# Designs tried in a protein design chat: VHH binders against Profilin-1 (pfn-1). Part 27

Target 1, 132 residues: Profilin-1 (pfn-1), of Caenorhabditis elegans (q9xw16)
Amino acid sequence: MSGWNAYIDTMTAAAPSIKRCAIVGAADGSVWARTEADNVFKASEEELKTFVALFNDVTQVPAKGADIEGVHYVVPRTEESLIFGKKENTGFFAVKTKSAVLIAVYEGPNEVAAQVRKAVESMQTYLNNAGY

## First folded at step 1 (VHH)

Design p2 (from p1, 16 letters changed; framework vhh_7pa5_2)
Fold by ESMFold2-Fast, scan of step 1:
Structure p2 (fold): chain B 132 residues (1-132), chain A 127 residues (1-127)
Amino acid sequence: as target 1 above (132 residues)
Amino acid sequence: QVQLVESGGGMVQPGGSLRLSCAASGFTFSSYAMSWVRRAPGKGPEWVSTISGSGGSTSYADSVKGRFTISRDNAKNTLYLQMNSLKPEDTALYYCAKGPPPLPPYSSSWYEAFDIWGQGTQVTVSS
């Protein structure tokens, strides 16, 4: 296994409401690490390539929404390096670093969203400081 | 089930060449960055090279830069390492690994995150 899975484990331990997540390359969406087995992150390579390209102009995302694992999410707003969305009982947070994009899909009401956001933003800070 | 099977090692004289292969199965190969890692007798693991999922980006350890070339064939789920101008110091078991090296890159976290990556393939450079 990729040693990047240790960082997936760190995020899921910090926010147990994360159901599936991945760390992917910012340039092409290639997977560095993802949750596997019963909680496998199922986004296709085509979908991930499309998704990471959204960070080239995040201002267009709220009008279109975003697709992850074949699910279309409503994106209410974006920040410079953050895209997040909601669809019924599911949601996601995605953050961009210098060379990576972290994607976390969670289940639960809005009350758990803050914990998930904190976990992905903490990892974003760590990776940026490490030169990723 | 993820499987990585290395092949192509052997004995070669200094200045010679070898091409290693890694056959991957059990995951969407083209979606993952892939790496080559080696372990010399009595030493810890050393990262050698990484290639992005699309093959559009590559990186190399300073010790092999200019001599080794990493490549992939996504249609065949196979990773390659072309090794030229081999030196005795290149003698090691060579492993392929899914993903780039863990953080901090090229450091002791390698020992903590990775054990033996399959069987490996032995490269011996000796005169």
Scores: ipSAE 0.014, ipTM 0.264, lowest interface PAE 7.3, mean pLDDT 82
Fold by OpenDDE, second read of step 2:
Structure p2 (fold): chain B 132 residues (1-132), chain A 127 residues (1-127)
Amino acid sequence: as target 1 above (132 residues)
Amino acid sequence: QVQLVESGGGMVQPGGSLRLSCAASGFTFSSYAMSWVRRAPGKGPEWVSTISGSGGSTSYADSVKGRFTISRDNAKNTLYLQMNSLKPEDTALYYCAKGPPPLPPYSSSWYEAFDIWGQGTQVTVSS
């Protein structure tokens, strides 16, 4: 386990509806940390490379959606450093820091989304302040 | 039932040493980062140290860096804190906690940020 796993645990603890999480390099999608064991984050390196590249122009993402772990999500809208998607009772939040992308996949009703967003954005702020 | 039980606290003179232990049960210990936090009378809680599940990564508060060492024995489901060169300002109730230190917005509610913590063990450093 890498030191970055602590941040994974922090996010998952902050939002119980989060099922899987990953911290990846913003430049290349390399995995820094991810949920493991029974809740393995399964996105491939190629998929993550494609995903992180979405942040190069987030304005185009709603038109095409986003894929994570082989699942296609509808992206209603984006923000400069935020991409989120939905599929039925599942979704994801992805935020970009200076050097990383934090991804949280969650399951539950729409009401849980706010807590998930808060969890990843809190981590985003922390990492940015730390220079990551 | 998930449980954390701290031990090893006591009274020592400045410059002395103590070794705290935390016995964990009720969860897969090796899968989780573990932390030590402390609370001195009249002061807010303070993060002390964190160790990754595998034990491969450790972090420390600046106030204890170089003096304290966090470690774990996953085979025994036990977390340790070796405290050397103790100072009066280290006097506090020391808690074992499951997970890393809290991040905003939970910094003001640090107890809520941890899923589980123990009853604490008292450390008193006094001449």
Scores: ipSAE 0.028, ipTM 0.324, lowest interface PAE 5.3, mean pLDDT 88

Design p20 (framework vhh_7pa5_2)
Fold by ESMFold2-Fast, scan of step 1:
Structure p20 (fold): chain B 132 residues (1-132), chain A 126 residues (1-126)
Amino acid sequence: as target 1 above (132 residues)
Amino acid sequence: QVQLVESGGGMVQPGGSLRLSCAASGFTFSDYYMSWVRRAPGKGPEWVSTISSSGSTISYADSVKGRFTISRDNAKNTLYLQMNSLKPEDTALYYCAKDTESWGLFDDSPGTFDIWGQGTQVTVSS
């Protein structure tokens, strides 16, 4: 239903350890694009609305953690436009652009986390430069 | 220039306690988030805990919540990990690291060693 699926494809090609990801509206958490089928991103719209609101004050997040797809992640620290979390061999990176929030859930050892982060941050830069 | 020196490890029985220390030098310790990371025999690195620059924000891995306490003394440039109710699963080499995002990522890279200590061994056995 939108060209936004091409950005999902770009991120997953850049970091094959991304298991599920989505691009959602920064204001309301509405889904613009997400992985589907065997890799369907399962977060509800209510959960996503709560999640994107975390970017209003990221300093509160490490104390509470973050919930994605009904899974509670420990958030060790945040940056102004970056929230990331860990749960055993699973993790996520979420970045905010002007109009969107990109969320990537990955599985794998720490050695793959940098590749996932680079893919998400590269897309963040691209979208910001494109006015999103 | 950047130096991190861990100490306080040892052998302890299940249910015991240990206090780890990390002495930092070569950078402004009070400006950085600090983390504890561990490597169990034959396994990859596991993040344990992070503390903010001021000490006001603290996070723990689910496996250690309620048992471990991270703290810091910025006047002494020292990071601590109080470990209580130790389990055999806690057996690992423990490292302190500047900025948690760099841990375990390039552990074989020379550039990563500038911000990592030599580690301190914790062995929990009966």
Scores: ipSAE 0.000, ipTM 0.260, lowest interface PAE 11.9, mean pLDDT 81

Design p21 (framework vhh_7pa5_2)
Fold by ESMFold2-Fast, scan of step 1:
Structure p21 (fold): chain B 132 residues (1-132), chain A 126 residues (1-126)
Amino acid sequence: as target 1 above (132 residues)
Amino acid sequence: QVQLVESGGGMVQPGGSLRLSCAASGFTFSDYYMSWVRRAPGKGPEWVSTISSSGSTISYADSVKGRFTISRDNAKNTLYLQMNSLKPEDTALYYCATEESGLWFDTSDSPGMDVWGQGTQVTVSS
């Protein structure tokens, strides 16, 4: 139907290599929308609360890495509102907006990663402009 | 503008060691994160390691943790990769890359010489 799920659909349409994704509250990690069924995003509320808190000081993240869906990712570097990680043939991009954090998990080569980043950053811009 | 020149590669047996160097010019080296990226025959670039501008923050790919050490000398505009306990799967052309180059994750093929350096070949064979 409609609501925050429409944003999930938009991101996955823009980058079909996104395997799982979610939109969560920046303050508390509460899930606003996520992929479901065979592509269900499986992070716990406790994990998401910890994850969104990483945006309070992104400079500390490369030394520690980041955990999503119980998987530990190496974080090569961060930007003010962007955390991305690598784990073998998988990775993620997470971006912070005014009120939300968008998380996209993907599988594939570096060319695929570039398209996923573009899709996530495009949605970040859209949501910031919409006041979120 | 940005120029990166890699050196120090060679042929070693499994368990051997090599130290790679990357000489940087055309930008303020001390202001940028630096990375090592490798390309095995028939494969796209694989990220290996990153070091922050000051050297205080360092990250490694899981495949090289405990074996490789990244370091930098900002006074000499040089990046290093100390490689120990080398394995056949480490065989690749090794490149250094910057945030300014922008291509380590955005290329399925080998980077060009005018964006990244020519690379330095590491071959680990029995």
Scores: ipSAE 0.000, ipTM 0.277, lowest interface PAE 10.5, mean pLDDT 81

Design p22 (framework vhh_7pa5_2)
Fold by ESMFold2-Fast, scan of step 1:
Structure p22 (fold): chain B 132 residues (1-132), chain A 126 residues (1-126)
Amino acid sequence: as target 1 above (132 residues)
Amino acid sequence: QVQLVESGGGMVQPGGSLRLSCAASGFTFSDYYMSWVRRAPGKGPEWVSTISSSGSTISYADSVKGRFTISRDNAKNTLYLQMNSLKPEDTALYYCAKGSTRLWHSQPGTSDFDYWGQGTQVTVSS
């Protein structure tokens, strides 16, 4: 089961500034779908297991930061179902649904970040309403 | 605008039956293969069944063979799933899914679909 590439395509169409993204299982970080080829999402299975576990207590994340694709991001703050970080001109948004975690890595200024966040949160709402 | 709307879900006892429907709009329904995909709590999506654009070619997941029947009415733009001999393991959200291409896939993966409905809940319990 190669996952949910149609949902990834929907997110990247809504926010073309997303460079790489993935949909992973909230319980184990298993990859359901990810961008591939020239924009392959490169996180290892071990890294994703560690990453999704951060949603068990998001209040601890700003002190530690988060690692995605071997890059350590500063996480300035978190919300109940949202972790985001920035490193120079690169950033990410990750949102948790009932059963999945959506991760989108982008590059660009703050107006790009706002568009990416909107796309990821829209998909989060859609999947939660669909029972995921 | 492509839209898929499922209905017919509900609660049923083991051994019972339910018939799901999917009303399709916004595309030429008769040109595409259509599938049912389900998701149980704690699991990823599981493909259930696919039917060709004409209705002549059908495939099923091994877990539902002999119990479920997929069908379509191209004049009404509607996809159906008749579910018989339901088991607790069939408890899931059931999604109507549109194939991303007119080409036949006997066992499409989730990436082979470009549109999904919101799902209809099927609960099989005593």
Scores: ipSAE 0.000, ipTM 0.089, lowest interface PAE 20.0, mean pLDDT 81

Design p23 (framework vhh_7pa5_2)
Fold by ESMFold2-Fast, scan of step 1:
Structure p23 (fold): chain B 132 residues (1-132), chain A 125 residues (1-125)
Amino acid sequence: as target 1 above (132 residues)
Amino acid sequence: QVQLVESGGGMVQPGGSLRLSCAASGFTFSDYYMSWVRRAPGKGPEWVSTISSSGSTISYADSVKGRFTISRDNAKNTLYLQMNSLKPEDTALYYCAKTVEITSPSGETWTFDYWGQGTQVTVSS
């Protein structure tokens, strides 16, 4: 069960401001790996199923926002394979690959958001190149 | 340092055969799953086949089942792909990949730590 966790470890090492993250199936939101213990990713199965469905039409997301771990985030804009949100000093980046969605929740000022986005997009590129 | 060096690619006519080899160094080859992944012109990478560390578990993409055979020689640190009944759609750069087996709620999947530089396979008349 540790294999997908290696990617989570890689992302958190590259961006220490990531508080919680997960890799989930793009079709159904099933959890492949997530942070555990003191930084457990707390999204329910129903919430993740709803969240990954947002990638079916990302243009609708800024109007309604997005919910992760029971927290409603304002989504200022989206790109075809990228949804990001902000709530006070917390935020998230979510990217879709061929078969997965990577979600990283961070805490900190706007300056750390760029580092988190870079880590998530680098992993997106790697997984797409690996056929995921 | 991990190195994966593919060879055996070339040009063949439809229905022909090729055997690819991957020479591995810089890690304990016999401890790892290994895979073949390909990239066709203008497309993203497509997984082809995976073999377990012992060789006892083998999986193939539906597009190559019955035509391709993956094998390994742990004494020589070498991975092989025997490709029979080649089709034009098999034209691609073929990569050897050091593989991590993952079990998830969606089933068994594989991810790749390192890729070689690839060997070109062209199937045309």
Scores: ipSAE 0.000, ipTM 0.098, lowest interface PAE 20.0, mean pLDDT 81

Design p24 (framework vhh_7pa5_2)
Fold by ESMFold2-Fast, scan of step 1:
Structure p24 (fold): chain B 132 residues (1-132), chain A 126 residues (1-126)
Amino acid sequence: as target 1 above (132 residues)
Amino acid sequence: QVQLVESGGGMVQPGGSLRLSCAASGFTFSDYYMSWVRRAPGKGPEWVSTISSSGSTISYADSVKGRFTISRDNAKNTLYLQMNSLKPEDTALYYCAKQSGWLTRHPSTGDAFDIWGQGTQVTVSS
């Protein structure tokens, strides 16, 4: 495969419980790649611009939560470059690199969440090392 | 220098079996996750299976789970795909691919696969 779509495929292969995911620009939330068809990541450009701006001060996020694909998630806590949230049986992990934000939406219990987090953090490390 | 060469494809009847091989050269095979990807006539590429550098982590597409087995021999620099209970829907050109993403020791240019083979044709028909 070529381009940024190959990273989406790598991430979903490592964590099959990822239902939808995207790689977006950290500065503006522009979509570089996303899952398509039956698994289309459907966040608007305006929503993504708002979402990536949360990384400017992650300490404020637990108080207000985060919106992805029109769904409001409770964010129990954040780490320096990691925002994650839960809503019923769904959740997400989002990590920031130098120039990108990776967002993965999953369904399932805590064991699934741990696998998704590992996949997203591994991709974060790779992209940072690649200069992104 | 870097090369992937697939073999083992052929024509088989529904319910039959084939074993594909991919001979790798020009890089440290044992350092990389390897994948099988296929392209059926009139369709886009479909990921089939991935195996980690050590062989301990393996994943399959739902369409082949329970029928195909991916394996590797790091001493021989060879990747394998054992295909059982073949169906007409498995007819495709099968590619061996070196993963360039976050699961490798060497960062790539941004593609998940930085090396693809030439492919080997599998045809399942009566």
Scores: ipSAE 0.000, ipTM 0.107, lowest interface PAE 14.7, mean pLDDT 80

Design p25 (framework vhh_7pa5_2)
Fold by ESMFold2-Fast, scan of step 1:
Structure p25 (fold): chain B 132 residues (1-132), chain A 126 residues (1-126)
Amino acid sequence: as target 1 above (132 residues)
Amino acid sequence: QVQLVESGGGMVQPGGSLRLSCAASGFTFSDYYMSWVRRAPGKGPEWVSTISSSGSTISYADSVKGRFTISRDNAKNTLYLQMNSLKPEDTALYYCATKGSTLWSHRPQSGDFDYWGQGTQVTVSS
């Protein structure tokens, strides 16, 4: 499990505007790796279990929004394996792989959001190809 | 503390060659399997090659087989990667990596590594 921290490091290096991120189990929301210390990803186990369950039917998410780290985000739309949201100058991208969900919280304007999305989707592709 | 320091990266033209080195310290190098892992811009880590503690068992990713050669010098605590016939798609930050345990497969997935170096940049361009 400690090896999963390398993927956190890779994503944050590719998109330095990621403030906090985590890799969690798609089935149960269990944390495999997350940013720590001053950048600790603070979602509770119960919140993560609820969040990963959103991927069972992403079409319902725009009507309800999504909660991450106790913050309610407006979700404007979803794609089959992608949920993203925004609240003021803060946003997130979450993608589902075969066995994991990657969540990245960022702060900044639309140009920053595009960079974060690219980093998260690139990691999603890599992990799917690696069998995760 | 375990430390891995890569060197030997640089800029080369397609078809060129480079030799990467990894200086290991803080653990008994000769007891551990060692691997090279690379990270291309905007992509996740891709496993490249693994060599057993004695050097007797070696494996390569399909994308580099026949072009790259992994080797080690246990007396010098150094891991090497000889890269020949380099292609633009080989452009990446190259990491030396290992498990924190001697008990593991010689073909690990990239997510299995506990220790990574800072990496050395390889750029293949005209």
Scores: ipSAE 0.000, ipTM 0.072, lowest interface PAE 21.9, mean pLDDT 80

Design p26 (framework vhh_7pa5_2)
Fold by ESMFold2-Fast, scan of step 1:
Structure p26 (fold): chain B 132 residues (1-132), chain A 126 residues (1-126)
Amino acid sequence: as target 1 above (132 residues)
Amino acid sequence: QVQLVESGGGMVQPGGSLRLSCAASGFTFSDYYMSWVRRAPGKGPEWVSTISSSGSTISYADSVKGRFTISRDNAKNTLYLQMNSLKPEDTALYYCARGDSPAEWLEKFLGSMDVWGQGTQVTVSS
């Protein structure tokens, strides 16, 4: 819907250490909204289709890691409907709702990661409650 | 643990009425401005109404003026929204939140699920 960009703006305002983020379709990885301009989320649609398919069995992800924007992340563990990865000073949190996957890429220390995770999980809960 | 629990939603025909309630716990309810906000499927959040801590100052979004009435009962730690003359455009998930402005609501939405509730669904259809 045309209102999806408002959620991107909302997430980036709440956790300023989010460098790039996107909301994509859970079934096909199609982009519903993403950060633009200086913070363009640059993952290809082919990469996103592969990424959202990881949620079909999150228990297999730690063995192989995950790729976002051409960057390979180590995934130390997964939780139900949550994949997160680390690479040096960068990382990501991705959560699945009924119809969407929210992806936030951040840069910074562990205190920053905690803020980003909180923002992403809050949005996940909101969208699930709304039937997405 | 701050909690807000919304209830009273449901399905109604256009022109119908519903009364929403928000039960607050874990904080001194009478010290805070309270607001109702809603989100229609596929759209961003929309502020609906705000009431001051004492109930003396009230404001409404233009889309609901004259149809909705916000009120509170500080003795029961409960916020209410009386919705009259409902339209299909009012179909949304309705949340209560602490705070006196849309900007503060948005900040709290991202910060903690304890500040607003799980929401209550209102569907207006013929």
Scores: ipSAE 0.000, ipTM 0.093, lowest interface PAE 17.4, mean pLDDT 80

Design p27 (framework vhh_7pa5_2)
Fold by ESMFold2-Fast, scan of step 1:
Structure p27 (fold): chain B 132 residues (1-132), chain A 127 residues (1-127)
Amino acid sequence: as target 1 above (132 residues)
Amino acid sequence: QVQLVESGGGMVQPGGSLRLSCAASGFTFSNYGMSWVRRAPGKGPEWVSTISYSGGDTSYADSVKGRFTISRDNAKNTLYLQMNSLKPEDTALYYCAKEGYSSPPPLPPTGSEFDYWGQGTQVTVSS
């Protein structure tokens, strides 16, 4: 287990409705850390490479949606360094830092989504301040 | 239970080469990125290299880039590190680790992270 797994643990503790998450390299989508076992984050490296490239121009994403773990999500809108999507009772939040992209997949109602977003954005702020 | 067993270390002169191996068991090797991490006596761990699930993507610490090559054989559940043009500064215990990271983590490592690293394999580069 890498030291980056401590950040996965911090996010999932802050928002227990996160079902799967990962920290990947912003330049190439390489996995630094991810949830495992019954909560394994299953995105392929090809999919992650495609996904992190979306941050090169987030304004194009709502027209296309985004694919994570072979699931197509509707992306209603984006913010600078934030992509989020929804599919039925599941959703994701992905944020870009200087060197990384944090991806959290969750299940639950809208109040749960707000908690997940807060956890992911808090980690984004922490990593940016740490130089990542 | 994740088990990682490193081998292939030894003593070489500067400019020499070594190939390290890591035999993995207890998880589906082909589904996880892998890394090499080294630790010199009295120092904390230093990340060396990472390879993706399929072997399609690799990354290296600046100190080893151009000299070291990480590779894997998913059929054999084995990770490799080919080390060329070795320098005295490369002297360390080398560990393999499940899942990659391209830089030191922002938080200090916990002791439990060593549960995924074996005994390591010693590389000594002496003149």
Scores: ipSAE 0.012, ipTM 0.206, lowest interface PAE 8.6, mean pLDDT 82
Fold by OpenDDE, second read of step 2:
Structure p27 (fold): chain B 132 residues (1-132), chain A 127 residues (1-127)
Amino acid sequence: as target 1 above (132 residues)
Amino acid sequence: QVQLVESGGGMVQPGGSLRLSCAASGFTFSNYGMSWVRRAPGKGPEWVSTISYSGGDTSYADSVKGRFTISRDNAKNTLYLQMNSLKPEDTALYYCAKEGYSSPPPLPPTGSEFDYWGQGTQVTVSS
């Protein structure tokens, strides 16, 4: 198991509503780790490249939404290093670190969103402190 | 195929001791530094300790310094972690991690230095 898979496991353990998760390079969207087996994160390289580029100007993202795994999400708002989206009973949280973007796709009612956010932001803080 | 299998975990009372082992296979064990990393539920992985390929150099996180001792037996392809004076905050899943290269990594490790991890062994410290 790749060392980066441990970070995936940490986030998924912290928020059971997370269905799929990925850690990708902030510069190019390269996949460092992702959920596999029954919960494979399926975003393409090109899609991820486009997605991570959204962080270059997050203020524009609510106007156009975001695509992950071929699914279009409405983005209600953004923060400096946070993009989140919603679609029906699903959504995603994406946070940017110094070198990475953490993406968590979740399924459930709105109440689970807070736990998902906490999970990815906790990892964000850890990785930033570690220099990533 | 690289394989790391941890063992020795369990439940102990505060102040107790445990000795973890990691059986390595699928690579030249003596050519690589090895580390222990732990992960508590809901928290990110925390680097615990590293030992150089030869065993001549060791390092520890401040949180475990003076209480934990990392060692290795290259003839047995085994990594060890002696944990003394255990505290509740030591409760975590403990992973054996292989260095991605044979040279000592920068300390503390950030995670990128490890290319393989075991499945972990659970350590629970509770009264």
Scores: ipSAE 0.000, ipTM 0.225, lowest interface PAE 12.6, mean pLDDT 90

Design p28 (framework vhh_7pa5_2)
Fold by ESMFold2-Fast, scan of step 1:
Structure p28 (fold): chain B 132 residues (1-132), chain A 126 residues (1-126)
Amino acid sequence: as target 1 above (132 residues)
Amino acid sequence: QVQLVESGGGMVQPGGSLRLSCAASGFTFSNYGMSWVRRAPGKGPEWVSTISYSGGDTSYADSVKGRFTISRDNAKNTLYLQMNSLKPEDTALYYCARGSYDTPPLPPPSGAFDIWGQGTQVTVSS
């Protein structure tokens, strides 16, 4: 596997409620690593290209929502370099680094959302410090 | 014309060995760090190994460490990858690239390599 899969493994170990996740290029949405097999992250190349472009102006996202894996999520608000959304019992956190976007899809109650956010933000800090 | 041309790929049994070569032209080869990067079917590019411009420093991906050896001959403008104890999971198209990378296990960012060869296919049969 690619070396980036080690970072997927680190995030999922830190927050087991992550069901699927990916690390993609911030410029083009190209997949660097994603969960595979029974937990495969299913977003198309076109969807990912559209999704990473949302980080060009995150303030526009709450009005439109966001699509991940063909699922439309309500985005209640955004923060600089952070987009998160909810749909029933599922949710996601996506963070932008210098060169990458980390996307984690989770399932479960609101209590697990904080753990997922922490795992994704910790990886964001690590990658930014590494120059990505 | 600046170019990199790979050769030496082929079909080999598990446990076998191959030596890849990369012929560089059109630039001062001895001024640049060089890398090998591979792409397995259905996967993205995976950085394999880097060597400094002088040959004094080398780095390897964890998946190949202890089995592969990167080297260079600055007088011949040639980069090499000696691959020993080959495994089916080493099956990939292997690219020579101009640029150094030394932050494993992270793959290099797109800007780390500015010239790429066409690649040479390595197939390790099961």
Scores: ipSAE 0.008, ipTM 0.141, lowest interface PAE 9.3, mean pLDDT 84
Fold by OpenDDE, second read of step 2:
Structure p28 (fold): chain B 132 residues (1-132), chain A 126 residues (1-126)
Amino acid sequence: as target 1 above (132 residues)
Amino acid sequence: QVQLVESGGGMVQPGGSLRLSCAASGFTFSNYGMSWVRRAPGKGPEWVSTISYSGGDTSYADSVKGRFTISRDNAKNTLYLQMNSLKPEDTALYYCARGSYDTPPLPPPSGAFDIWGQGTQVTVSS
């Protein structure tokens, strides 16, 4: 297992509502680490390549939504380094670091969203400070 | 099946009042923030108000602040909009929408809502 799996575990532990998680290259969507086994993150690298490209112009994403693991999510709004979406009782948060995109897919009521966001943004901050 | 059904619209004179209701079904209502959005003829959708899942937080567009009050009864799976001091510019089709994960006081864009009702017409005219 890659050392990046430790960061997957950290995010998952920080927000129990996170079901699946991935760390991918910001430039090409290559998978650096992902949840496995019962919680396997299923997005293909081709899909992830398309996803990470959304960060090139986040202002257009709310109009289009975003697809992860073959699921289409509505995107309420975006920030420069943040894309989040929702579908029924599920959603995702994606944050961009210097070199990576962190993606967390979660399940639960909207009240859990804050905790999920905090988890991924905390990791974002940590990795940015570490130069990643 | 997830469904939102608005009611309570109608025609009133300027200065009048209306109370809209939105009946939710097919999902755990108390788990979601809810919003009202309106669309006037020839205009894009305009966010009106949002209420948190618990009802503890509310937010309003500047155009309706002080005149409209959003509320909810989670036991009845119902969202409300009390509209007072109505103006002609309030004329619109009013939609109930299942809100985004954003919490008030952020004004969400139209894309922040994943479920919409069919709307109820509100007409303010002398």
Scores: ipSAE 0.000, ipTM 0.250, lowest interface PAE 11.9, mean pLDDT 90

